Miniprotein binders against Peptidase M20 domain-containing protein C757.05c. Designs and how they scored, part 10

Target 1, 375 residues: Peptidase M20 domain-containing protein C757.05c, of Schizosaccharomyces pombe (o74916)
Amino acid sequence: GPLNFGYLSWGQHSILEQDSVQLISHQSLLPAGDNLISLHKSLVEIESLGGNEVNVSDFLKSYLESKGLTVELQRVSSNPTVRDNVYAYLGSQRNTKVVLTSHIDTVNPFLPYYIEGDKIHGRGSCDAKSSVAAQIFAMLELMSEGKVQEGDLSLLFVVGEEIDGIGMKTVANKLNADWEVAIFGEPTENKLGVGHKGNFRFDVYAHGKACHSGYPQEGFSAIEFLLRQCVKLMDTDLPKSKLLGPSTINIGTIEGGAAANILAAEAKAEVFIRVAEDIETIRDIAEDLFDTEHSEIKVIQYSPPQYLDYDIPGMDTVVLAYATDIPYLSDRKMKIYLFGPGSIREAHGPNEYVTFSQLFEGLNGYKRMVMYNLR
Key: E = the ipSAE of ESMFold2; O = the ipSAE of OpenDDE; V2 = 0.75 times the mean of E and O plus 0.25 times the DockQ between their complexes.

## First folded at step 2 (miniprotein)

Design m09 (from m4g with E7R K11W E14L E18R K65L E72F E76R K78E)
Fold by ESMFold2-Fast, scan of step 2:
Structure m09 (fold): chain B 375 residues (1-375), chain A 82 residues (1-82)
Amino acid sequence: as target 1 above (375 residues)
Amino acid sequence: SPEALKRIARWIMLLARRLGAKSVTVKFENGEIHIEIELDGKKITLRITGDTLEIETDDPEIAKLIAELIKFILERAEKELS
């Protein structure tokens, strides 16, 4: 006949006695042919590798306009390809109290959309089109429920996060829209990001005086000096964060000297500290140890730890080990949250996926976060 | 148990609504759960008997999607009930 049938077994269940007819007490908020899963599918099926996001930007403009939102395409670049950020809001009020934001570019290679069990596979299915779809439906459901009005909530989808942050940099410099709260979407397993450690990378150059190793009093070993100072650094208790844990020290390389029978005239170390708290105190410690009569320090990277807001009651938290677009807005006086469905451990690999559970929980999470910040 | 099946039916209704279903009707009769869903302008009928789920639809992609969603609901219900 015209109907297709599917069968699924889940094991033993109890037999029900005759019951009364049960009808849905809650009304549907979404029209037929338009739901979270179908939007996520549409987004994942549109290839949007970093540098080539035009088709997904155009799709989002048309889709969001069809839902009654005002949509702006912000031109990021035109050559070699057109690249646009998407900014959407209710009515004419461009500034909103809360913005939901995610990136729409993906890493290469493209992977096709498919479902296996509870998992939805495809490039960007997790990072970050899961967040995009969930944020859009958070907006649409809150609109349908009469819980958001002009000036309350906007959507911002940016290009180029996975490469150089050019989309969000363009927002920071040229969009000329202001928010009190930004909710960034990334795979956090539907937990609030509390922050990530900062980076303090420096090179140490130690200077000695070469001489015959049998007469060490005639010279000074750069290697011995550098090793002793590195040990002192490794034995130093660095500032700790209750949220981010301890600061970590890595001596990535160490080199120097000419031969076993000659005191070393020169030595060099590369040091990388992941900073949990108080980068200025850590710099002072490094300068005390390495900016001396016998050595100098060259700073290569100096980035403080990033702390986020996580004050939503009843939501779990997580410490992050990856970079986001958050630093481009961190100089603004606003609350910044990071939250999204899926696991970063599944992103960028050949088997990228998000689960149905994670998508629906993400949608609920974004709705909760928006309403909390509009209270 | 009757309570476990009612919880599964409630989860099915919740997910169907989140998928944009206009209506979901659930009937419990003669040891069976009969669910009728209107989704994407199409009618989908589900029958749950023993440990078997029967999905009736004219769209094989929707049938596959609903089957995967029901499997997910059953796995979640098992964890939540324990």
Scores: ipSAE 0.000, ipTM 0.321, lowest interface PAE 12.6, mean pLDDT 80

Design m10 (from m4g with E7L K11F E14R E18Y K65W E72L E76M)
Fold by ESMFold2-Fast, scan of step 2:
Structure m10 (fold): chain B 375 residues (1-375), chain A 82 residues (1-82)
Amino acid sequence: as target 1 above (375 residues)
Amino acid sequence: SPEALKLIARFIMRLARYLGAKSVTVKFENGEIHIEIELDGKKITLRITGDTLEIETDDPEIAKWIAELIKLILEMAKKELS
């Protein structure tokens, strides 16, 4: 008799007519081993830690060419290692209305591919090779269905997102390709990103004049000055966004002085502001408070908030707490979406994973987003 | 409902393609859905009847993976219907 290895039930009853109906019977499917799951596996098994992306770029070039796409390798660097972005499109039309884009580098350390239950583990399995695989199959399925033509859709896979953005910076400056819509892949739990706050990080150096604390009129306390200015900053209402919420201020470190009985000659604070909107006004506030006769600012990071398009009907939205390569293309007049399978909360950790369901939902999401923008 | 069963069949066919199945056949018969999938040289037969899903295969490891994936498809179908 047959071997039965599974039994599942659900809380709904279904009654059909007694007639037999053939819904679908196809004998020709994709060749064995050429599917979303096997592509994702191949990508994850190829180590592509930041700086060592050459093997995954070469794999993608060969794979995409085998599917009938025109593929360009854009050289980002040759020393100490060869690093290439991958740009793929139909025919000879380099400019396309929509580009699907993700990064192919991963963070340290490398983690092996394995499956446990519904979870696919491995470094980059979630961030961002899940998005890469789903975007490739979105393109391939739309091609097979006759829904995209030359000039409609391209794929762009970049190096170096996790370190310094060098791949996308090279695209912005030297690829010489234009799009009306960019769909960025990152782990968003298959929800449309509405935006993420900007980063304004600066150091404040305050200068005083040391003297005996019993005679404070003979000197000037750098610590007292810095503390008072920091309190003024913390008491300032910063610009807020309806979508991203309030800007937040964190004084991460504060240090200074020599001894309790000596007015401090020097003090320093490190300040990190998560910017909801209007980074220029926030910088003006900081400069008014800290660029004075007694202090100066050293800007460490200055990145404006990113507001994204999320106008696709029926898709959930999310506010993001992490940075992407989007800022490198933000000065272009185009629609920008951010969407991808998996959770950023599981990325960069020792147990990174994406689920089978998330990969399939991601593929469907990218197809939906592409077709909506080609309408 | 007939619509729910058709939705589930559509998700199962999509999954079969992504797993590299050589063929998939779906039939509605006597209030049931019968699905035959050829995957990794193995034949997998699924029977969906009311609230029940049966999986028949000679490979218990494949059966385990297919059962978990089908649970996810059923949850996806429930979400789309609600």
Scores: ipSAE 0.000, ipTM 0.298, lowest interface PAE 13.4, mean pLDDT 80

Design p01
Fold by ESMFold2-Fast, scan of step 2:
Structure p01 (fold): chain B 375 residues (1-375), chain A 89 residues (1-89)
Amino acid sequence: as target 1 above (375 residues)
Amino acid sequence: DKVTIKVEYNGEKFEYVFETPERAIKLIKRLLERIAKRGAKEVTIEVTSEDPEELERLAEEIIEALKKLGYKSVEITVEGNKVTITAKK
């Protein structure tokens, strides 16, 4: 109109919004402050490898307070470094009906932020700073639209998901805030996660008595004992789920003995079970087979399967093969969703990325999920 | 020496065979704790052992565990080498 200066108006950039490169260019020209892409860039450029999240937590506190939110830093640890979860809400009401939550730590090594075509590269650009940025803008847009009020929606960003879950464990035990619905952000290709199998990993140590193999009555083979018990485990029908599929057994390693002509005094196996249903019964089976007078079991990992809510009309679903922070809140009486932009297949690798389209679709997805649960 | 333990609640059935009563006791106590935490109002446990003294000891351990978990009604039936314990809240 009459306020156009030069040969091209700022409004001409809106015509190119269907191209992700033109979209970022258009947003960068807006004088009104931060946008989704700018926030995502800021988050990715702040290194937050597991154990060193202080700078991203501090950034989020300042950023969210600048947008009118009440923000709490929950101390997870102080030594060797300060580690804080970030909890943000409107006004003074700490308990909200819905919480949007993601982790802010990333895996090693750090990778710099850069754009190539429609792809935004960098460590955490997909896992999970894409979810963080999209969730923040879902809240900010719903606030500006007058669609959320005090008590409706909060944001929770946690440390330590990629290593030991210490951030969410601290939330579960000490934050003292309650929700009816939690929406977890992880790369799900903007599909609702229906659940994921649990992990039961254990080591078995078998003990025998060495002797000349020509006189086996003088000893006891740890290898023979362990092999027979492993076969019994592999022949056991484990619980299966219509939603998650079958439980699977993998004997990942097996070792023992000294020589072909000597009965083995010691043997060891590493066992990994992907649990579709009833981890407690599977543990009972394993302990029955391997916790004996000739062997002991050492549990390395014990994480039950997670079943999620996916009852939002018109949204696609996906079965996930990776673990999340959801188990730490699974004993609470709440609806739990898992949804986020990007593919887990691109995470943790040297070429981690998320697309511009995936970020905007993620934003719209979170807004839809929040509004559905506030209806 | 072989001990068989069968547990039934809410239509779910679990069956285990152990070479020792000590192993059987450890498992059943964990199962009962889980069943109670899941809010089961009724649970049935069948214990089979060829050793009458082991059978009696196993039954007593199970009954004590059930009472500690808040099951106020415990009915016991003995049939040869088998004890059936039905507990209700």
Scores: ipSAE 0.000, ipTM 0.220, lowest interface PAE 14.0, mean pLDDT 84

Design p02
Fold by ESMFold2-Fast, scan of step 2:
Structure p02 (fold): chain B 375 residues (1-375), chain A 89 residues (1-89)
Amino acid sequence: as target 1 above (375 residues)
Amino acid sequence: DKVTIKVEYNGERFEYIFETPEWAIKMIKRLLEKIAKRGAKEVTIEVTSEDPEELERLAEEIIEALKKLGYKSVEITVEGNKVTITAKK
């Protein structure tokens, strides 16, 4: 026999298998969304800048119905344009154990779809149409494999995440559907988000009475008052989280007064606190220190920390620096995961992309997360 | 005297330093009410003060607040300038 005649022996490779692969590849070019990559391409090519999501919502309704799902369009607004969230499930059972959810709006400006090497470029190719496509195919493959039934899994795609969260706010207040587990899609480099610190930003305005600094009894220094209150704040250990670390205080600016020899009539500070835990108690501390007869606070930003579930074996974790729609559902008694393909660092920029490998890894990740929560 | 209060429940830990015992009492009562409303079955509180009379007053106020919130089992450990209170429903 031909000892060492090539690396393959007779009959190891089937011509029928080779022809079948070519046939499958040819078939995948015909219907829109027949595979992960073609669905992702279809989604990215549909412009869905925040406020103009109608075409992508309509596409998703038609596409998901064509795959045998029941689909609801939830009206978020009608003027100046129609804006709809998309909710899809099997059969007639609206409440499901697990929901896969992502946003379908993108930031300005629109960028066209194109491929360069292993990278798929386009606005929303990463944030968050990568997650949308991967979540849809997780559902479709689990259906095909007989691993999900009516009441097990749903899909929720929302508008307006990049602007004001109006889509998910509308879900929280009006969708009237309940889940035990929500899996949010965002670019996390296919790692489970463990949580992120909240933001508490406020301005303090202090009021005094100007007078000659040699006769301070004739007035009241706004600067001295503000400085002493700021020192008290900085000397306060704020709530700490075992997972997210300490809350941090930054007095970003401080200003006031007119001259060295005049007591300051007015002073202002800008304060930014990164909240690890218990934003309500931190707000109470700030109000006790700065909402006084000599000062008031103006709240600029108030968003609580988010703690997420990351208890899935074999999946890497990451601490996140960005905000999501999760806060709108955080008051519900449910498990919340955050996971998706791509990097947030590549989002919003002129060269937004996701890789082919990240999309397929994302699909596999969502399948694992769903099956783990249905065990 | 500065007062340090550490609160632990459900694996989470809160650490505070207060300039006065009066401020510490107001803030801790609010925190305990929130923890109870969230359904925590067990909570551990560590209070540290260099003033033993203020430490005793703080511990008593915390214990009273915990009892009013439905914690029936309260264990107290004293170690120097620190009191540890473990409360269970």
Scores: ipSAE 0.000, ipTM 0.187, lowest interface PAE 15.6, mean pLDDT 83

Design p03 (at its last look DockQ between E and O 0.65; V2 from the best seeds 0.00; counts 0 for: pae E 8.7 > 1.5)
Fold by ESMFold2-Fast, scan of step 2:
Structure p03 (fold): chain B 375 residues (1-375), chain A 89 residues (1-89)
Amino acid sequence: as target 1 above (375 residues)
Amino acid sequence: DKVTIKVEYNGETFEYYFETPEKAIRFIKKLLERIAKRGAKEVTIEVTSEDPEELERLAEEIIEALKKLGYKSVEITVEGNKVTITAKK
């Protein structure tokens, strides 16, 4: 200390009580050596917004090779930037019984890494770099424990999930690797997903004829037409699933017109439906409402709902209201699980986070799922 | 009142829930038209309602829609609060 020996010199007893308890809690949760939290931090600090994943792919290749894994970079695209999926396994056996898989791209905007209390903040800290870190440490710990060997387990990290699924589409068409079980990582609050809703996203373009608003009979309002059709959509009963619940409709944007005193010649809406059941019937409903003499529909995304395996004893289950990369592998004869740390409700927002406890529970969950499927 | 409609065609089963028979009728008529256009030669519809008058009305509307879509054989089974309608071309 400043006056004498100084081992408790600056009110350190009070600070040490608070910080030592926290430090002990963190140390009791961290594995020896390089740890789950430091890997997660490294991943989150590397910006990997959709289209700009090259640095995180290169990091993962180097990191996983340093741990004794064989690593392949699968080229997805080269322009304007290089985009690579990462596939890692033990030895020379490319086909494994189980694959752990997650996406490495994040949504805009980038948010910096920081810790506040029990929460680890940053873009992708929850969706889905939490799953990536937990899956890697599940593999590393099972390797160190002698519980997995060549042909048992692989890791697959893909680009482009948050936009168009291009990474997993490239896996489905070109990777030429087979698995009996795939475990997808997404924020499920460490519960087994029983299924997730599909995505039907479309744009509507409405066409009218501009005129003086005091003489509306001389024109046709694109805005009025579009609003009335959108109301009809919102009032329409969509297919419901006992397992997945109701289909949901979101009119995300609506725009048009030039001025309050002019009938609108053009209007546009962006519509996103989370599909619980029968996407074809929902598309028919949309086409009936929006593919007319006054409007046209442009389909942006069309993916059916997915049903998953959840037959692992002692694990809680959850119904999910979001879509994943699972549809691109759903035609294969394999078991498919969905499980990961964090909440999707905290993803994509300005305050995205995952907790320390959720990361360690996720790691333990992946180890349990892998071991169950290797017996 | 709660209405449940279960539809089976081409080896797939779909289940739908409605708060009113009017909503159920509007929906099922469009669904059956799409099923028929997809070339399904057989379709099975199960309708469940705790109200016998609603159940009868729903069954009648479904049978009429199936006949209009060219299903020549329509078989009906009543079991408690459930009506099963099997239609074939």
Scores: ipSAE 0.000, ipTM 0.314, lowest interface PAE 14.0, mean pLDDT 84
Fold by ESMFold2, look of step 3:
Structure p03 (fold): chain B 375 residues (1-375), chain A 89 residues (1-89)
Amino acid sequence: as target 1 above (375 residues)
Amino acid sequence: DKVTIKVEYNGETFEYYFETPEKAIRFIKKLLERIAKRGAKEVTIEVTSEDPEELERLAEEIIEALKKLGYKSVEITVEGNKVTITAKK
């Protein structure tokens, strides 16, 4: 909590912040040629709103080839736009022990790149081009240090994570590359994600029988029914996950009726459950309440919780509230990590940024995670 | 009073946590009905509680529910604060 960051860790926090800022400021004052910051800038300046990723994919192909990597563009879609995943590795061995992976699309709208103080602003500067840049430089530095050879490490950058997940779905079905370890990049404040809750979103449509409100016994109120069932749902004891915490219920909208003097013939609610454990049983509970003579449900999203590996010594951990592309690969026999620069709190908003220190710490974190898993 | 229940059936494993045995009993009875409906011929349930009275109550309720659902072969292992129940139809 804030107490840990304010009271217990202040001395360490202050030292790390000062040292990180000094490191970044020296590199920022003397930028030349190709470096982590210049790559990050190039990526952020290329608009890659979901569905319009081709330019960033083409940039990455050229960039990674110029570094001596073999690069495959995996066509995901040609209609309405060309969309390509990017898979890169050393030599000709497509199967590697470790893959570093993240997404190259961003949410709407585009935000211009600029630097203010220690913050690098722009759409995707945090989510997830910070991870993309840090992962690339982790590989490049390990290559130059002689620590990574053909078959050890690959890079995988996918389209569409923020909108439809089609990039990683296509990887799962058609890339035909094998890995023992996957390290996914998303904003985790440079901590190992232990997992994230699942998502169960559904709409409820309640049906009644209209009549004059002075004679309610001659009808059936859809609103009254829906309200009573929603209260029952909110009072339901859902299981907790020791690792992920409690499941939560949000009734996000509720609507219905035509006029005050008419019993409501129709009502609707939109419900979102963040699932900590056993999504099938939670669905059965919802169906028992809402799949009845007077109502039905329509499932909009149904994604089970995801548990991750976090066994790297000396790295802090975090529970995440947001979803990722990880479930598309969860049936494979491999270790899966989640780690990346920046905070989800800044992502998707009108003031997205990542800090210089977060980028460099992310780079170092990826190098550490790769080396741990190659031993 | 916290209760941990681990359930394995049809090749899947789930772990549940409850603040009270009353919440655990209510949920597990409904869960076992759903497991049986899903066609599970074997289910393994591991119950952990630091309160021996609550552990015994939970185990008895689970065993009774399993028998009502048609699980005829029920094996029980007790190990400290943990009870493992394996049931077969």
Scores: ipSAE 0.012, ipTM 0.520, lowest interface PAE 8.7, mean pLDDT 86
Fold by OpenDDE base, look of step 3:
Order: sequence, then C-alpha cells, then structure tokens
Structure p03 (fold): chain B 375 residues (1-375), chain A 89 residues (1-89)
Amino acid sequence: as target 1 above (375 residues)
Amino acid sequence: DKVTIKVEYNGETFEYYFETPEKAIRFIKKLLERIAKRGAKEVTIEVTSEDPEELERLAEEIIEALKKLGYKSVEITVEGNKVTITAKK
C-alpha cells in the first residue's frame, strides 16, 4: 500500500526567535594569543604588493627573532624601496637539511582581511601567506617538540615571486646556503605537486599596410594575418607529457586596427603557453609562425616545466598548471617539493580565501614533510 | 595514448604522446625540421604503437622525413611494438 506521507502541518512557529546571529565579533573567532591564525592574520593585514614588501619582511624578522631564531635579511634591492628576503634558522648553521620556503609578496590589488564563516579572506590569505604562516608554525612546533635541532631546518621567505622572481634569483646567486630538501609553499589544496607546467609567454606584433577596405588588394591586414597565425598555433599539435598532461595555449589579448573601413596596419596579441614538455620545440613552433616578414615575436617569459619530488607516503598528489620560483633552484642537487594550503583557483581573485581547516592541514602537512626528510 | 615517440638529440631526451598516428606524424615531421635546423648531427627516435600497421607507417614517415632533411645513415631496430630509428648526418 502507498505509504501516506502525512502532511506534517508546519505549525506557525513564530519566526520571532531572534536568531541572534551572534556577530561573532571577528575577535572571538581568533584564538587568544600567539598562534597560527593570529600570525596569518598579521601577515595578511600587512600590505606586501610586489615591490613593496619591506613591512612584511621587517615584521617577519622581528617575529622570528622573538621565537629565538637567527634571522638574516638578504637585500634584493634598495631603490626605489628596500626589498629583503628573510632567511631564518637555529643558531649559526646556515646550511640546513631542509628549507621551508614561500613568497611574501602579493598581487595587486590589496584586499582587507576579514572572516566569513570558515573562510579567511584578504590578499595573500591563500597566495601565499597561508603557506608562510603554516611553515613558520611547522618549524616552531617541531622545535618545541624537540624534533629539530641546529642544521635540520630553515625558513626562506622571498620577495617578487608574482613579478619576476628577483627574490629567489637573488637566493640562487648570492645567499650561499645549501639544502638537501626544499619545500616550496604555494596553494596546492594541501597536495604534493608532482610537477608544474612551464611558462612560455610571448607577444606577437603583426605589421601590415593600411588601405580602404573596398580595395583590399592595395593593402595587407595585420589583423587578418595575426588571426590566421593564431589559429595555426591553436591547431598545432604540441608535445604532451605523461605526467603533466597537454601543453595549453591562451591567446590572452588581441588588439589592432583603426576602423572597420580600413585594413589594419598594426596588430598585437599576448600569448601564454603552459608548457608540459619540450619548451624549445614550443618556442620554435611559435618563432616559425610569428617571426616572419609580417610579424615579430617578443619572448616575455621562458621557464621550462618542473618535475618534483612526491615520494611521501599517504599524501595526495596533484599536477599543477602554473609556474613557481622552483626553476631558479632547479640546477641544485636537492629534493624539491611543492605543497601548501588553499586553492590556486581562489588566488589572485577578488574573493581570495583560505579556510581554517586548510591552514591547520597545511601546518600538519609541512611537519610531516619535514620529519619524513629528516629521518 | 596509442602512440609514443621518444626523441633524443643534442644530449636531451623528450617523450611525446599521441592519441592518433596522424597527429604523431604531423608533429614529428615539424619536430624533425626544427631538430635539423638546430644542427643536430645525430637523432634517435623511438616509436611505440600497439598497432603494427600504424607502427610501420610511422617509421616510414620518419625515415622519409630524415632523408629529406639530409641525414645519410639510418639504422632501424624493431623490438615488438617499438621501432628505434637512429639517423646521422
């Protein structure tokens, strides 16, 4: 027989229970005292747009010194502003088995810190001050647990990752510290990066001859040429990596011409290829298409794909489609890991966030990774 | 992926993966032109396919491309589903 689901008459319970949305004052959700969440808040509240990192580096120096670490400020530049990498370790031994590293600069614009439910919002809340905070607390907890000593672990926070990698380039060339293992902090959803795609970014300038559109034989359209060559690029079979998947092309911008009734004398495109394999071949394909009698190519970024270490049992893995500062240290004979809280999909967005759980999972992840490599 | 192409030249090795032999052929022809333009005196190509007819076709197309690019000596080794082609200028 048909189960007669009796119409439960929702009685008119008067909605007058003031759900005191306890505006849990932003103060009440933050654990009292010096903890991961309060450190992360302090970092996010300090504006550190690329090229203006001085306040966050000074904060980190003071904070880490207060924890009993030796802290070096590595000068990257002094003009127009002071830009310093932060290198911290126990005692006097600058060479350590493991380094935890991330960047302290952020993209533009600055976004204020606020909490929405389980989400911590603000510029750099995810990319990458979540990693910075979690890395610091991983070191501090391991120190307090007696699991790390002088020479085991260091912290390296760099400037200008989001711009040109000048911070990590300065590390590579001038810091004169050695490591057996580097753990890079970026938003990986708390998964080990198996690798990341390289960057091949280039601008194309096409040159034509303007004429009246009614007499196209008297001119040459730079726009038409550029469009046809871009289609050829998009239709080209690019190398595919088994590990990293396909190389992908983005025609990010297209501009040119003067009016609908005139053949375009000039056109430009900005192109970004996420390189899975063989960046030299991809460059040659682009040069063959765009270094012509009617066009020139300007390489803006050239960074090969990176294959990473992911040999830590019981950690999930991920393929990443973005580049990092890792290439600047890839010539060194060391293990390189990529791991951090938050999603790159939320990075650089207007609603950038990390969750409380992601931060604590990130902290535990870094501790696990350090201990695995110290064994 | 049905077709794998491993290419060694100038001390570097690259692996390429294709779903179709037609994509592989189009890609490898262009790649060999670039390799030749880079002045590679020796190139080794390892082609793998589970389809013997596709494998033969791929090998033939590669050998023809290498000859057109001025490679004079071509050594071919067949091992099951794998053909290795070494060419020298």
Scores: ipSAE 0.018, ipTM 0.334, lowest interface PAE 6.8, mean pLDDT 88
ESMFold2 (binder alone), alone request of step 3: mean pLDDT 84; pTM 0.832
ESMFold2 (binder alone), look of step 3: mean pLDDT 84; pTM 0.833

Design s01 (from tC with T4R K6Y E8R T44I E46L E75R T84V T86F)
Fold by ESMFold2-Fast, scan of step 2:
Structure s01 (fold): chain B 375 residues (1-375), chain A 89 residues (1-89)
Amino acid sequence: as target 1 above (375 residues)
Amino acid sequence: DKVRIYVRYNGETFEYTFETPEEAIKRIKELLEEIAKRGAKEVIILVTSEDPEELERLAKEIIEALEKLGYKSVRIRVEGNKVVIFAKK
């Protein structure tokens, strides 16, 4: 059963009912001043919808410089608005052994900051300003403790992750900084990501010849052709991974034809395959089935599966089902971790939140990961 | 059966896992004395247990220890199997 403490106040020694206390507690339990919760609040209250991140980049530059860090703004674009990545480090050493990195853009629409019980709501409160705040305080606490010095640790905050990855693409091509370890922040429920499946999304257009359905020998059904090829795809054993599990096939849409009494001249399907292993073989299978005399394939997305490092002792692991900025740095010879507070299932929706405990657990997790990689 | 205690003070965050509430009570009292000696003005403690009776006992012991160490503004919030204790000196 539930615990029945309610609210205990020193000097009064009184306990109130839990429901009434929950409304009071959200205002009194947050520490005052410069701390993890106040930084997270500041970040969430600054609107940074994709394409309009200038204010949060400027805030981060000023904030991090005030804490004694050297900060660079890397220009990603200037029109229609200025968009800057933020790169911060100790002293003059731009290359560091470990980088903590997260994105600072959020999805539409903006949602205001508010607290309800243990939940901190707001757009980006979970994805990914929870990671940003926790990573910053991990660095600040390690600095205060004398556990990091020049060349050990940097912070990298990027724009445009939620749309096209333009921020991290600009890092990959133009920042000219090198790391041995990158720790990516995303909502993983404070578990180490072991990897995520790749994405192969394509459209199929099938072509037939319309005729009276009572005389099908006079034409060719695009619908019948497309349906049969889709069934063959769904019945195909795709490559699987011991770590990530099976590849999955989804025929998301299928459409075509004009009427029940007319053979279909045209048909279309949208196909999305979550790739566990060997994306090239899967593409070959798709092209064999759909790049024919009666159809063509249009590739929309083609990204291989990502395998991550998860060798931190005592930390739980998770298989993830969403895309990140990791692919833009995956060709580098470095360790890559993915870890952060909150659940991706709460992101992008109207009730996005992270909990108070998840933020503190995230901070502790980033400190552990950094120290392990500096051992 | 496992008790987890999360302690934040002076910009530091620590996580402790205990197999028994008796071990947790003994260790956390030692930690709180050390925290007070380091001059911590604010401390936040998150306690989790699957046993509501253990959780209530742990919270009461921690509050009493904080009060003995001179913390004058001790607040708690309860949510399921978690208790958050916020103390100021």
Scores: ipSAE 0.000, ipTM 0.219, lowest interface PAE 17.5, mean pLDDT 81

